VH-VL binders against q96sm3r113to274. Designs and how they scored, part 1

Scores and structures below are computed, not measured.

Target 1, 162 residues: q96sm3r113to274
Amino acid sequence: TGCPPLGLESLRVSDSRLEASSSQSFGLGPHRGRLNIQSGLEDGDLYDGAWCAEEQDADPWFQVDAGHPTRFSGVITQGRNSVWRYDWVTSYKVQFSNDSRTWWGSRNHSSGMDAVFPANSDPETPVLNLLPEPQVARFIRLLPQTWLQGGAPCLRAEILAC
Positions, changes and structure headers below are counted from each chain's first letter, unless a header gives other numbers; antibody chains aren't numbered by Kabat.
F, E and O are the ipSAE of ESMFold2-Fast, ESMFold2 and OpenDDE, as the mean of both directions, binder to target and target to binder. V2 is 0.75 times the mean of E and O plus 0.25 times the DockQ between their complexes.
[cut] stands for letters that were removed.

## First folded at step 1 (VH-VL; framework fv_nivolumab)

Design n06 (at its last look DockQ between E and O 0.08; V2 from the best seeds 0.00; counts 0 for: pae E 9.5 > 2, placed apart)
Fold by ESMFold2, look of step 2:
Order: sequence, then C-alpha cells, then structure tokens
Structure n06 (fold): chain C 162 residues (1-162), chain A 120 residues (1-120), chain B 107 residues (1-107)
Amino acid sequence: as target 1 above (162 residues)
Amino acid sequence: QVQLVESGGGVVQPGRSLRLDCKASGFTFSSYAMHWVRQAPGKGLEWVAVISYDGSNKYYADSVKGRFTISRDNSKNTLFLQMNSLRAEDTAVYYCARGRWYSSGYFDYWGQGTLVTVSS
Amino acid sequence: EIVLTQSPATLSLSPGERATLSCRASQSVSSYLAWYQQKPGQAPRLLIYDASNRATGIPARFSGSGSGTDFTLTISSLEPEDFAVYYCQQRSNWPYTFGQGTKVEIK
C-alpha cells in the first residue's frame, strides 16, 4: 500500500532529470545512479555501475527531478556495482525542493534535527529507508554523510513516490 | 578456440625479479579484461591482479601490491606480469585467465599455468 | 576483504550419488558468486556464474543456488569425471576471493 517506484531503475526517469554535485568520470555520472544498474554491457570500462562523487567533493549530492510536485515516501540505495572497484555510502540525509534553489531536509521527529538514514554495508544489498513523513516536492536530493573508509561516496538509488 | 599460454616461470632467488608472459589466441584479446591467479603447491586459488581491456585500470591483491606489475600489449596479444622483490611465499603456479564477457570478474578461460619457485 | 568458507572440506561419495557443496560469505555478495572445478594437473574451469547460471557447455547435473551469504553447488548424480576440487569465488568486492575448496573424492 505504499508509493510505487518513481522509475530510476525502469528508466522512466530520463537521464536529463538526474544531476549530481560532481562525478569521478562520465562512466560514474548521475545517469548511473539507478537501482540495480550494472557495470557496462560491454567489457570496455565505459560505464560503471553507480554514481560516484569526486573524492575532493566536500558536499556531495545526488538529485532527482520528478518533473512536477510529487509525494516522496522513501528511498532505496545500493552501493557500486563494478568489475573494477566497489564503494558504498553508509549514511545519508535527504532534502527536498520545489525550484532546485531552496531546500529543506527530512526531519527526525525525536531530535528535531535533519534525519540521518543508515545506508549500505556492501555493494549490492538494497536498503530501504522510509521517510519519517512523506514530503511533497518536485526535487529530491540524497546527501551522503559517511561512506566506506578509504573510498568515495558511490550509490545507486530508487525513489518511492506517488 | 580460445587459447592462453603462459611462459617465463622458473626457479629464482628471493629478492630477484621475473617476468611472466601469456600469449592469447582465438579471440579478440583487446576486448577483454585479463587476470593473473596463482596457486601455491597443494593449496587453493588466490587472485593476483587484473588489467582492463585497454590497460588503463589495474588492481592487485594486497600480498603483491607494490612488487608486481600487470601490463598488456594488445598489438601482440600478450599479457605480462612483472614480479619484483620475490619472496618464498610467491612460489606458485601462475595462471593467466580471461575475464568473462559481460561479467569480467569471472574467469571463463585459463591457461595451463607456469610454475614460479622462489628459493635460495 | 570478503572471506568465503566452503564446507565440507572433503566429500567422499560414489558415482551416482548427489553432491551438495556449501559456500558462505563473510558479508553479502548479492548473487555475484561463481563456482569452478579443478581436476588434478589441470587449470580450473568455470561451472556457474552469478550464483545460478551454468556456463556454456556445462552439463545440466550441475546447478547453483543462493544469494547474499549462503550458496550451494549441487551435482545431482555424480559421474566419474566429477571427482575434483571445487572452488567458489566472489566478484562483489575487491579483492576478488576464492573459498578454500571442497574436494569431492571417490568413497
């Protein structure tokens, strides 16, 4: 009875609606941050299986434009699928916007602070986080807070939304 | 038919260097990631290193990092393993292995192996 | 590093019997696990990839199952050529690792 997938995995959300603060390479860009995406269809190392921010990015984020006001209810994340290297985000925050300029966070009701969601501990196991309260907005950002020691913030995601 | 043939194994003293070659035939070598996997006598398998199809990415097991270098010459269909600062624990049969198409982290074809013995 | 633990270490069986080999990962590898067979004096050969897919030319008596941390290779009816050492291998995370092997031998 929850909201269905927005469509990152299914490609219903086009690449043009995905943005990120930075990417290590084109093959690790936001268009690769889709749940269950696999490293390249060809063994040519052109496309890998995640979005990965640059190591020097102090404030990494991954953004989805739903295209219209949408009720966001949850997030599913995975780590990086690769023939070369595996990385994963271990915690993240979530922000929302109607114009991609002004953002507000998902709140932890007990503390009144922005909620921090536990994420992944391996490359492939999907982790679901329901938002404490569904939010109506056009844009949603995932903001990695912690990731694999010695690695980089890398993720694949799906958004649950009505 | 896919064929991988290792050469260059032998007996060497600790601290010395050795280069292994793997000659490939029967497939488009320049399209595949290639691996080295070793097996100490009477023991199990240990992955050693991988190189991407174009040579741009290389990864190594911790046990050989800084001492071994994987490389390839796509014009000669040849994979190399340069082994420096050899230790007794490097004694093994060394296999050249091809990464599977679409899933290069699995090894679908293997050479016959070449024995490296490190002893004084 | 992901440790793969195979059990049993040795499996003594007769031709025609069913063999069941186990591989347990120290953390989830999803379905990114392969099985290899190695006969004496030979290089390994790929049997199963992605937990359950038979490699080309592998007989139907070989099957793989599992996901996450627990994986099984089953040989439904052993033939004389199946007496060998079997290794599981993960490609989920660097470094790629193998289990220590299960020897299937004639009782």
Scores: ipSAE 0.008, ipTM 0.511, lowest interface PAE 9.5, mean pLDDT 89
Fold by OpenDDE, look of step 2:
Structure n06 (fold): chain C 162 residues (1-162), chain A 120 residues (1-120), chain B 107 residues (1-107)
Amino acid sequence: as target 1 above (162 residues)
Amino acid sequence: QVQLVESGGGVVQPGRSLRLDCKASGFTFSSYAMHWVRQAPGKGLEWVAVISYDGSNKYYADSVKGRFTISRDNSKNTLFLQMNSLRAEDTAVYYCARGRWYSSGYFDYWGQGTLVTVSS
Amino acid sequence: EIVLTQSPATLSLSPGERATLSCRASQSVSSYLAWYQQKPGQAPRLLIYDASNRATGIPARFSGSGSGTDFTLTISSLEPEDFAVYYCQQRSNWPYTFGQGTKVEIK
C-alpha cells in the first residue's frame, strides 16, 4: 500500500536525469546508482555495480530529476554490487529542489533538524526509509553522511513517489 | 592507520614449498580485495595474484598458475600465499598490497615485503 | 598480456627541475593506468590512478596525463625526496602489468 517506485530500477528514469557531485569512474557513475543493478565480471569496468563518489569529494550527493513536480515519499538504498569488494552507505540525508539551485532538507518532525536516515549494513539488502513528511519537488538528492569504515560512499537507489 | 605486515619468507631449495602470511590492520580487511606483488632483486614489479574480499574470486599470473594459491582468513585479518614447486625465478621480495578503496585494480597500501630466496 | 614500456630508463636531473616520464602500452588501456614511486629499501607508493588522479596525500607537483596507449607522469619541480624509481601499471586487462620503471636520479 506504499507509493510506487519512480523508476530507477525499471529504467523508466533515463540516465540523463541522474547526476552526482562526483564519480570514481564512468562505471561507477550516477547512471549505475540504480536499485538492483548488477556489476560486470571485471573489476573497474564500464558496468560497475553502484554510484560511488570520489574520495576527495567532501560533500557527495546523488541526484534524481523527476522531470516535473513530484511528491517524494520514500527512498530505498542498497550497497555496491561487486565481486571484488564491499562498499555501502550507512547513513544519508535527503534534499529537495525545484530548480536544482535552492535546496531544502528533509527534517525530523520532533527536532526540526535535517533528518539522517540509516542506510545499509551489507551490499545487497535494500533498506527502505519513508520521509517524515512527503515533499513536492522536481529534484531529490541523497547525501551520504557515513559509509563502511575504510570503504567508499557507494549506493544503488530507488525513489518512491505518489 | 593502515598497516600490512608480511612474514614467512626465507631460503628454500627448488621444488620445496613455502607459505607467506600478511597481517592487516587499521582497516576493514574483509571489505577489500588483496594482492600479492613480487620484485626480484634489482628488478621491477610483477603482479602475482589477487583475491576478492570474500575469497570467492582469484586470479593468478601465468608464471605462478598451478603452483601458487592465494587465500585469506577474514576472521584473522590475514592474507596467505601458498607457494609450491618453487623455482629459482620465484626469488623475490613479496609484497602484499591492498586494492584501491574504489577498485582492486590499484594498490594503495603495501607491506614492507618479505624476501623469498629459492636456491639449491 | 599488455606490455608497458617506460622511457627514459634513467632521468638525471637537479632539484627544482621538471621531470617528464613516459609510459607506453602495447594496446589501449583506456585510462586504467597508475603510477607508483619506489625508494630504495621501501615498498612502492601509489601516486596517480586512472591516468590523472592524485592519490591521497600526494603533492600537487605530481600530475598524470594521457589515455589509450600513451601516458605521462610529470613532476613540475623536483624535490630531494622525489629521486626514486617510478613504475606505471595497468588494470585494463588481466594480468595486471607494470612497466620496467624509470629511475629519476640526482644530476
Scores: ipSAE 0.014, ipTM 0.596, lowest interface PAE 8.2, mean pLDDT 91
Fold by ESMFold2-Fast, scan of step 1:
Structure n06 (fold): chain C 162 residues (1-162), chain A 120 residues (1-120), chain B 107 residues (1-107)
Amino acid sequence: as target 1 above (162 residues)
Amino acid sequence: QVQLVESGGGVVQPGRSLRLDCKASGFTFSSYAMHWVRQAPGKGLEWVAVISYDGSNKYYADSVKGRFTISRDNSKNTLFLQMNSLRAEDTAVYYCARGRWYSSGYFDYWGQGTLVTVSS
Amino acid sequence: EIVLTQSPATLSLSPGERATLSCRASQSVSSYLAWYQQKPGQAPRLLIYDASNRATGIPARFSGSGSGTDFTLTISSLEPEDFAVYYCQQRSNWPYTFGQGTKVEIK
């Protein structure tokens, strides 16, 4: 529905408003899950270009706190920007909350089941998914469902919201 | 079965050049960062150089920067270390090592090493 | 560069005993520390990565712990094949650095 970027890429959303279920390392934490963020060449994994869940995380999620009730209309994702390797999420689900405790999912309009969004196939190309029904909530979560075989769930994201 | 086999070591005089090769097999070589690590006789391990999976990024230890060049040929599954302006303190066993899949700054498989002796 | 100091330099023990090896970093490396085993005439072998995770094929008697500047490798009950030199390594900052090694030898 044509809402502008929330501000992950522009840093309008501060690091303290980004959270995740787990992270492989500090440099792959939720604060690194911003659209177009680049790997820090001098620091190895300390400042890599993505959020990546730890290898054993069975239910990974990446969370954004918009700070107030916000109309979420779309999600843009990229894979991992790295000098060491590549990783990307190939599908994900989206959840919303007003209190970060009670969550409801984005649903497929025709089936009523949770929507599964096809995501990335390379590290750099942004993939836009418009939500079937825009949702008003304070928090949004991305839940990787599948990712590069033999790899890890890694992403960079931007949220479209107004 | 992952295998890394080094070759090209030998005795060389100070100021000369030598090239080391490392032939990889048993994995998709083009998907991994690769490293060179050396060990002087009777001493500990020293990291030397790393090259990214596609060869676009390279980093070196200060002790070899400007003298050594790391490169790779993914079509031949081969890693190279070109060593120029060799010094007595470069005498060591040189290992090629694979960067671990999830954290490429760790070395999950190593070759058996090749000895380089720099002696006048 | 980050300096890793291992202690003791030599640990003399008998098979069946517990070995405890220490690695101390000159500044915090968070959990970005690995342990390697090296036997004479052989290449090193990765044992533990990110402070506490066992590498593929490594027996359960090997365990790692610690964070920040203080790290420990524990071998709960030494087997004959465990007598070797052990190195810690950090990937927190460039350049990657190793400790000087701890030799675990038969008493």
Scores: ipSAE 0.013, ipTM 0.588, lowest interface PAE 7.8, mean pLDDT 89
ESMFold2 (binder alone), look of step 2: mean pLDDT 94; pTM 0.956

Design n07
Fold by ESMFold2-Fast, scan of step 1:
Structure n07 (fold): chain C 162 residues (1-162), chain A 122 residues (1-122), chain B 107 residues (1-107)
Amino acid sequence: as target 1 above (162 residues)
Amino acid sequence: QVQLVESGGGVVQPGRSLRLDCKASGFTFSSYAMHWVRQAPGKGLEWVAVISYDGSNKYYADSVKGRFTISRDNSKNTLFLQMNSLRAEDTAVYYCAKEGYYRGYYYGMDVWGQGTLVTVSS
Amino acid sequence: EIVLTQSPATLSLSPGERATLSCRASQSVSSYLAWYQQKPGQAPRLLIYDASNRATGIPARFSGSGSGTDFTLTISSLEPEDFAVYYCQQRSNWPYTFGQGTKVEIK
């Protein structure tokens, strides 16, 4: 509800506060999962415009440490910015934690089940999902549920928080 | 109806410049990444460059980096390759190619032009 | 850069025979490998994308398999129009690279 960006795109959230279950390479690591980040263009560039989980990762997640209890209200996602490969997450779940060990999920009030957020259908268009009920926690995780057929779970994100 | 047509090839002396154009028709040009691929006489395919659908991202093969520039004008459905400091080793048929898309999946180069011959000789 | 090595360099076969073409990558390309057919004087034609998916209009006799570093293109029963050069191509990593080609020729 109306909370500003936490700071993935602006770099207010440092690379050390971004973690993931796995990454295909350093250049597709969690520090690359920032909204509007762009692919490298030079032959020495060992990075692309997204975080991407390894192909063998059965339970991928992308994690943000807000550093202190924070009111999370929304999530913005994009697919992978790349000239060589297209990948995007088509749905995800959201989890929260105060200690990065005990997690609880965002829930659908109508069903009482974990909320599944429809996400991207192309690499560039941002998709905003407002959480049904804002949560106060230190950590937030995005858990890709489905992604482009034949592709990998890759995303860029921003978190709306106050 | 879906087609790519290259133009601008010819004979040019080493050290000079040449620009290739690739005109697209029959599809929404602005929705697809575009490639340049070349083939020296009697040799295999060599990827040269790519440009994203919106022109914001580009990449080049090491052999042409710093000498060639890929660009596009989506309002004119045209892809360009500006070739500077040409060498004898750049002699090849140059193809433009469109990246395929089906049901939300981008895949390999599904549409190719007929090619345009560039000969770099003194 | 990822190097793609195709084998054999040349396959000499008769119409009706099975052709099996290999492509090996110097490092994993996952499933991001395509196969192209090229006939003399013509542009390449996409056959298979992402290792095993047949492109639109490609006959069922063409099939692809493999993942990681080892890939195979199979033509179950060669037709006269299938005698051509075949290239594998990866789009997993920078820069995009092609194999050197396998020529399928009439015995």
Scores: ipSAE 0.006, ipTM 0.541, lowest interface PAE 12.2, mean pLDDT 87

Design n08
Fold by ESMFold2-Fast, scan of step 1:
Structure n08 (fold): chain C 162 residues (1-162), chain A 118 residues (1-118), chain B 107 residues (1-107)
Amino acid sequence: as target 1 above (162 residues)
Amino acid sequence: QVQLVESGGGVVQPGRSLRLDCKASGFTFSSYAMHWVRQAPGKGLEWVAVISYDGSNKYYADSVKGRFTISRDNSKNTLFLQMNSLRAEDTAVYYCARSYLRGYFDYWGQGTLVTVSS
Amino acid sequence: EIVLTQSPATLSLSPGERATLSCRASQSVSSYLAWYQQKPGQAPRLLIYDASNRATGIPARFSGSGSGTDFTLTISSLEPEDFAVYYCQQRSNWPYTFGQGTKVEIK
């Protein structure tokens, strides 16, 4: 209910608490998956505004360690901010864990199956998804399910939590 | 089917200006960064310039910096290259190309020849 | 600027033979290397991206390998339509650079 941003955009959540299944490059690593982060604009800047999984990663995930048991209530995502190209995740699932080893998914109340959240359709517009059932856990993962055809799963995110 | 068609090439004297156009079709033009790549007769490929999807970010090769300007009109699905202060070494076939995975080029136009000679 | 050096400059081979083309980078480009084919009078065509992935529509006879500074493009059995110049290109650092090309001539 009305939980504030956890702190990806504000940098309250440190880079060491962000992990991913893979990254295309250091400049597209999980530390770049922060809401509103921007691509480098100067000659020689090689970092972009997003986390992007490598092309061959069949099961991509982006993970946030809240550090303590935390009530997760929502997720905000954007696509990739880049001077070179753009990518965006079009749907994702959410998982939670207390130990980063045993995971449980956010579920659709009506079907009882894993909830699939519709996500972005452009690189910049934030899309908010409220979790059907807020969950208390230490870790949260976003698992891209579909993304821009011919591209890679890329996102920027913020987590709503208290 | 993705298509890119360049136009505007021709013979021009050193020190003069020329504008190249590239018309895109078969994809959402406004969703892609676009590049210009050139090839001197009988030589290899040289990347020239890039423009972001919305036109807000641009980057140029050192050889053309300050002389060439890349721009786009997403409402017309058209990419432009304004070439000023042309030199003999700018003689090349100019290709427009669609950006792929940040710095690759997945689709190219047929090219337009620019000859800078007295 | 990252310099890409291709070798050999020219390969003269018969149809059905295997072609092996090399590309060496002046500094590590990780796996961020692509290969393009250019036929006479035509624009280049993307063959391989990120060292080893075939682009859409590219025949299985084309394969790429390598990482860091040493990369290889292999054509397992040459067809007449494979007569072309092949370029490597890196996306690891601005400016994006190409190798000087390897010409494959079918006897």
Scores: ipSAE 0.008, ipTM 0.531, lowest interface PAE 8.5, mean pLDDT 89

Design n09
Fold by ESMFold2-Fast, scan of step 1:
Structure n09 (fold): chain C 162 residues (1-162), chain A 121 residues (1-121), chain B 107 residues (1-107)
Amino acid sequence: as target 1 above (162 residues)
Amino acid sequence: QVQLVESGGGVVQPGRSLRLDCKASGFTFSSYAMHWVRQAPGKGLEWVAVISYDGSNKYYADSVKGRFTISRDNSKNTLFLQMNSLRAEDTAVYYCARGLYKWGSYYFDYWGQGTLVTVSS
Amino acid sequence: EIVLTQSPATLSLSPGERATLSCRASQSVSSYLAWYQQKPGQAPRLLIYDASNRATGIPARFSGSGSGTDFTLTISSLEPEDFAVYYCQQRSNWPYTFGQGTKVEIK
């Protein structure tokens, strides 16, 4: 019950539809922010298993372009899959847009303030957050609010949409 | 019951080669990064090498880079360390160890008993 | 590389006493520090990870604290089996490094 995965994990959503405020390196770019993506798929790969924002990025965001108006109902996140370090987002906010210029946030229905979703506590276990009110929009952004102390905001994600 | 059992240690002359094996049981071997850590007689611990859960990423301490090769066979739950061009300063007990977190390499939550490698003329 | 300095080198105490072991990093490691116990002829055993989390099966008398460059391992009341060498280890920066060890011995 609920909307199916949009297609970050399945690659139905192409790399060109994933964007971020910043990335530590190409190997930690938004195209690596896909649910269940793994560090180093083959010998010689320089890629790690997550999107990670730059250390100096004060307002990090990870963006998905659904390509057309889409009903967003939930978000699944994981931390970074890596052989070197732990990194995971512990809380985030969600924003939507129809034109990637004007954004509105998911709100807590009771308080009217931005909804803050509790996220991960380890690198691998997926955490599902259903949106309080599903939103119809073309774009969705995840905005890390807190992350592992001393680490970086890194995540892998899937979006539930119909 | 997590178990790691090392084998292959022994006495070898400088310049020779030796291969260490580490057989794992009691956990999903293919889900964990694996390490080699050594300890020279009467000295502290020195990290040697790591291999990712799927074998795609490998890294080495500068002291062994270019001489040692870490590898794994997930179908046999076995970790290997191929040691070439051995030097007297490689004399140590070699431990295989599991990374603490599934899919991650940090810290060492389970260790084997160790196998002694002595490089002596 | 990050150098970890442990003090004291040797701590001589009696069973029932409190042990306090220090580990200082040459640069900040945030909270990415672990403590290990090693008995003669045995492999190390993980006690504490990420500064303050007790590993599975570790008795409550072991506790860790600290952040940045200064860390402490505390054993609230020494048992006979706690007399061993203790090592700290950081996973903040590559390569991973260990301290030189603190020997806790019977007075």
Scores: ipSAE 0.007, ipTM 0.526, lowest interface PAE 9.9, mean pLDDT 87

## First folded at step 4 (VH-VL; framework fv_nivolumab)

Design q01
Fold by ESMFold2-Fast, scan of step 4:
Structure q01 (fold): chain C 162 residues (1-162), chain A 120 residues (1-120), chain B 107 residues (1-107)
Amino acid sequence: as target 1 above (162 residues)
Amino acid sequence: QVQLVESGGGVVQPGRSLRLDCKASGFTFSSYAMHWVRQAPGKGLEWVAVISYDGSNKYYADSVKGRFTISRDNSKNTLFLQMNSLRAEDTAVYYCARDRWYSSGYFDYWGQGTLVTVSS
Amino acid sequence: EIVLTQSPATLSLSPGERATLSCRASQSVSSYLAWYQQKPGQAPRLLIYDASNRATGIPARFSGSGSGTDFTLTISSLEPEDFAVYYCQQRSNWPYTFGQGTKVEIK
């Protein structure tokens, strides 16, 4: 019926296949944007449970390379897992590519414009968004549109794909 | 506009207690870890204490551990520092500071500070 | 605790000159170092975080570099408002520590 998880949570998708528009800080790079990943808890642990875009990044995106043409059917997101603060993305858009250079968006059929998916309202609860029309592509991007007021665009994700 | 306003400073005798308050506005206070940093007259900065966004985790500098207690009330957007067993060496301007969100452990906004003088 | 040593203690320069401030850590702090500016009677202001990233609203004349134990803050051309005390700070280990400061004063 539905497509299974692609493998961000299971680590089947390697760190080298995760990329983001801006660099990591405090262990908040794209390799940390995996569903259910957890914050460090010991003194000196400076990595946290999410990918977070840099503050100066005007057009943040989180990218997954599936390695081959793949049917993307859904996205699961969580906010940031942290003992020091919390952040979450409240809405995002989805884009696809076969070459990582030319991108097309998931569309809202009522308006004909890019679909905007409502996302998280807390750091931990997973929110599933099924794509209106599954797309075959090698790459998928999540583009945060809004996030917690005064906060940062941070997320953990899993992709449903076959 | 982010604002942090400290209050509660003053002159106290050694061995006594004092509580500092820091009122936050212009941001979602409950989402940020908060710090106290102090500066003795004519000297440099010394980190004092930190509290997590929900108040569940706290850490202190060795110089104040066991004497100072950091706490917060997210419903009132207020950070506290309870200072017990005060010593002359605790004389300083005390700043409350917001933890930098994108890269934790730095202080992106500071209050104006409140002076605590411990003297006989 | 990690000790941060700043040099020089005082730097006397004229407007328009380049300022170079150093911060050395007693052990590696990777890139987990920030720079703050403090003017008399005022709270510190974050300038640079994670060694080289400018904080929001900080002019391009401020730049940071370095990694490990040796770090530099550079002000390419001093403006009158840049005469202040500058502190480095590390977040690599508990407790967080600051350098003793470098005073940049007008000649």
Scores: ipSAE 0.015, ipTM 0.562, lowest interface PAE 6.4, mean pLDDT 88

Design q02
Fold by ESMFold2-Fast, scan of step 4:
Structure q02 (fold): chain C 162 residues (1-162), chain A 120 residues (1-120), chain B 107 residues (1-107)
Amino acid sequence: as target 1 above (162 residues)
Amino acid sequence: QVQLVESGGGVVQPGRSLRLDCKASGFTFSSYAMHWVRQAPGKGLEWVAVISYDGSNKYYADSVKGRFTISRDNSKNTLFLQMNSLRAEDTAVYYCAKDRWYRSGYFDYWGQGTLVTVSS
Amino acid sequence: EIVLTQSPATLSLSPGERATLSCRASQSVSSYLAWYQQKPGQAPRLLIYDASNRATGIPARFSGSGSGTDFTLTISSLEPEDFAVYYCQQRSNWPYTFGQGTKVEIK
């Protein structure tokens, strides 16, 4: 609790530290999954305000590399900022890793099951989820579980860490 | 309750300019993206342009890019289409259309259209 | 640009019959497909959005289905007011495009 933003919105976390399982296009790549990023058109490419997984991706994930062991305490998400269409993730799971190869999930201590965080219900309103138990790791992944029916898993995010 | 009323259509010579207006009522105009869609006589529908709720983002069909400019005045609930360098193939009924949601890309309400005829 | 091809171009049926209209996309549009109805001298009317969701006020006899590249609009039992031109539209990719239309006319 009380940890500051890691730096997705402020650009302190560089584009090279953001990865995803897939992307619909370059303009919807992981580098666009930053909290409060806005839709725009630059250099003729369609740049929208979100990361969006491709339609065929059965196991979508959005990954942040903090660069060193970091205490992750919370996640903030928004839906897609776009003048063309709307999309948002409605629930997700969180995983952590020290080497990007072996992962462990955030768990609900009472049930012992993977924690499923309720997320967004509109494209713009930020939703904060505090992790039940802060975890020390280098990497964090968000795994969309459900999203707007007829839409795609799209999000903008910020990570709370110290 | 939702109403869109287009005006400004008429007969104009090739190479000239014309401005279309669309007056909106019955919804919070400043909260929705707005579109222009045209239909040549006896032909199908062609999407022309879109403007975001705040006017900061605009996009155009390739056939009109560089010639047409979409704009809006949220204080007057009015959408505009400035058409420059008009060509015979721009002859069409022009519809003002409201986006279904904030930014969905579907058109839930349309005006009745205004005819633009480009001929000598 | 994504091209939408509607078939048939013209469908001649009698009131009470079932109408099935096809829309095929040149590349996947996921479920980002809408259907519109247009009568002579009138603006189009939104019927279906996101492939299968009925718009407000649209009768239950209208239904949409499909995903990816193949979509269908079904009118289970034609009423006199249903004889019109129907257009499909995608919002999956830029620019937004419409199909060429299917005219449903009385036999």
Scores: ipSAE 0.007, ipTM 0.556, lowest interface PAE 9.7, mean pLDDT 88

Design q03
Fold by ESMFold2-Fast, scan of step 4:
Structure q03 (fold): chain C 162 residues (1-162), chain A 120 residues (1-120), chain B 107 residues (1-107)
Amino acid sequence: as target 1 above (162 residues)
Amino acid sequence: QVQLVESGGGVVQPGRSLRLDCKASGFTFSSYAMHWVRQAPGKGLEWVAVISYDGSNKYYADSVKGRFTISRDNSKNTLFLQMNSLRAEDTAVYYCARGRWYSDSYFDYWGQGTLVTVSS
Amino acid sequence: EIVLTQSPATLSLSPGERATLSCRASQSVSSYLAWYQQKPGQAPRLLIYDASNRATGIPARFSGSGSGTDFTLTISSLEPEDFAVYYCQQRSNWPYTFGQGTKVEIK
């Protein structure tokens, strides 16, 4: 039991508080990286169910602005819900910032190295990762490290915070 | 080598039906979204329909919605387009095209096309 | 839907000359634009994706540039096989749309 969801799924966190290093298209932008968001169902829908980074983006990141100093305790991720195809992130790192300019990483205190969280193995099943040590910061970033071979780094997320 | 081969085109009267097939080889067909794109004689390209990797989701251009049905058989590496209630405006070369894996919005491989002529 | 307008409609040049083709979008497509080449009787071939990246097997004489609403395809020195119709395509918004084409023909 930890902190409650910050509000990506519930829309308490507005689209303007979600940012990413890159996006494949508008319909795969950071505003689509919300837990349980679904792809469009009708002709003319201009959106899919995930944020997806560009292929050439060597250092992809997905960022959430909590709006004020917030205690981050966990991350939930899903893969891409899509009309087009399946994609998912298989591991990621987490970073924090108070000013969106200077970042520090979540660490594995036993090894002293940046924590690498194992993530998804299918597009729909949520995977929860509790942070080894909760961090107080305004911003949190998820940094995909590996993803489906032959695919793209795509995710939907929720942040556990108080 | 990636290859897409269309078949099933021909001359049909307005109001009739026709089915197009596209046989894929040289890649894992079941991992890709597949598209149909058409080109009227002497005109530009028009996107027609898409089907997801597993066949569960389909989208159509407004001009063909309700008349055309896209489907696929992953066990046979084959994409289909069932065209009903054909109109003169549907006269075109029909291409099957593969959606790019990391960016499914560009078409990295195309078949040679099959001509559909709707005339009386 | 996003409308792509290509200019000129026809570009008449000789082998060895530089070709510059324009594609303008009705609203910003960021860098999410591709270029295709189509020769008579053949399927289109992907040349450039995401405004400036050459597709596999595409010769270095082809280059793309631009962002937002204004994009350019450049062929630095035309080869005989480059005389064809060129189409731009955007992936910023669904449905994916193509320009009307620019024909590069022998003068």
Scores: ipSAE 0.006, ipTM 0.537, lowest interface PAE 9.1, mean pLDDT 87

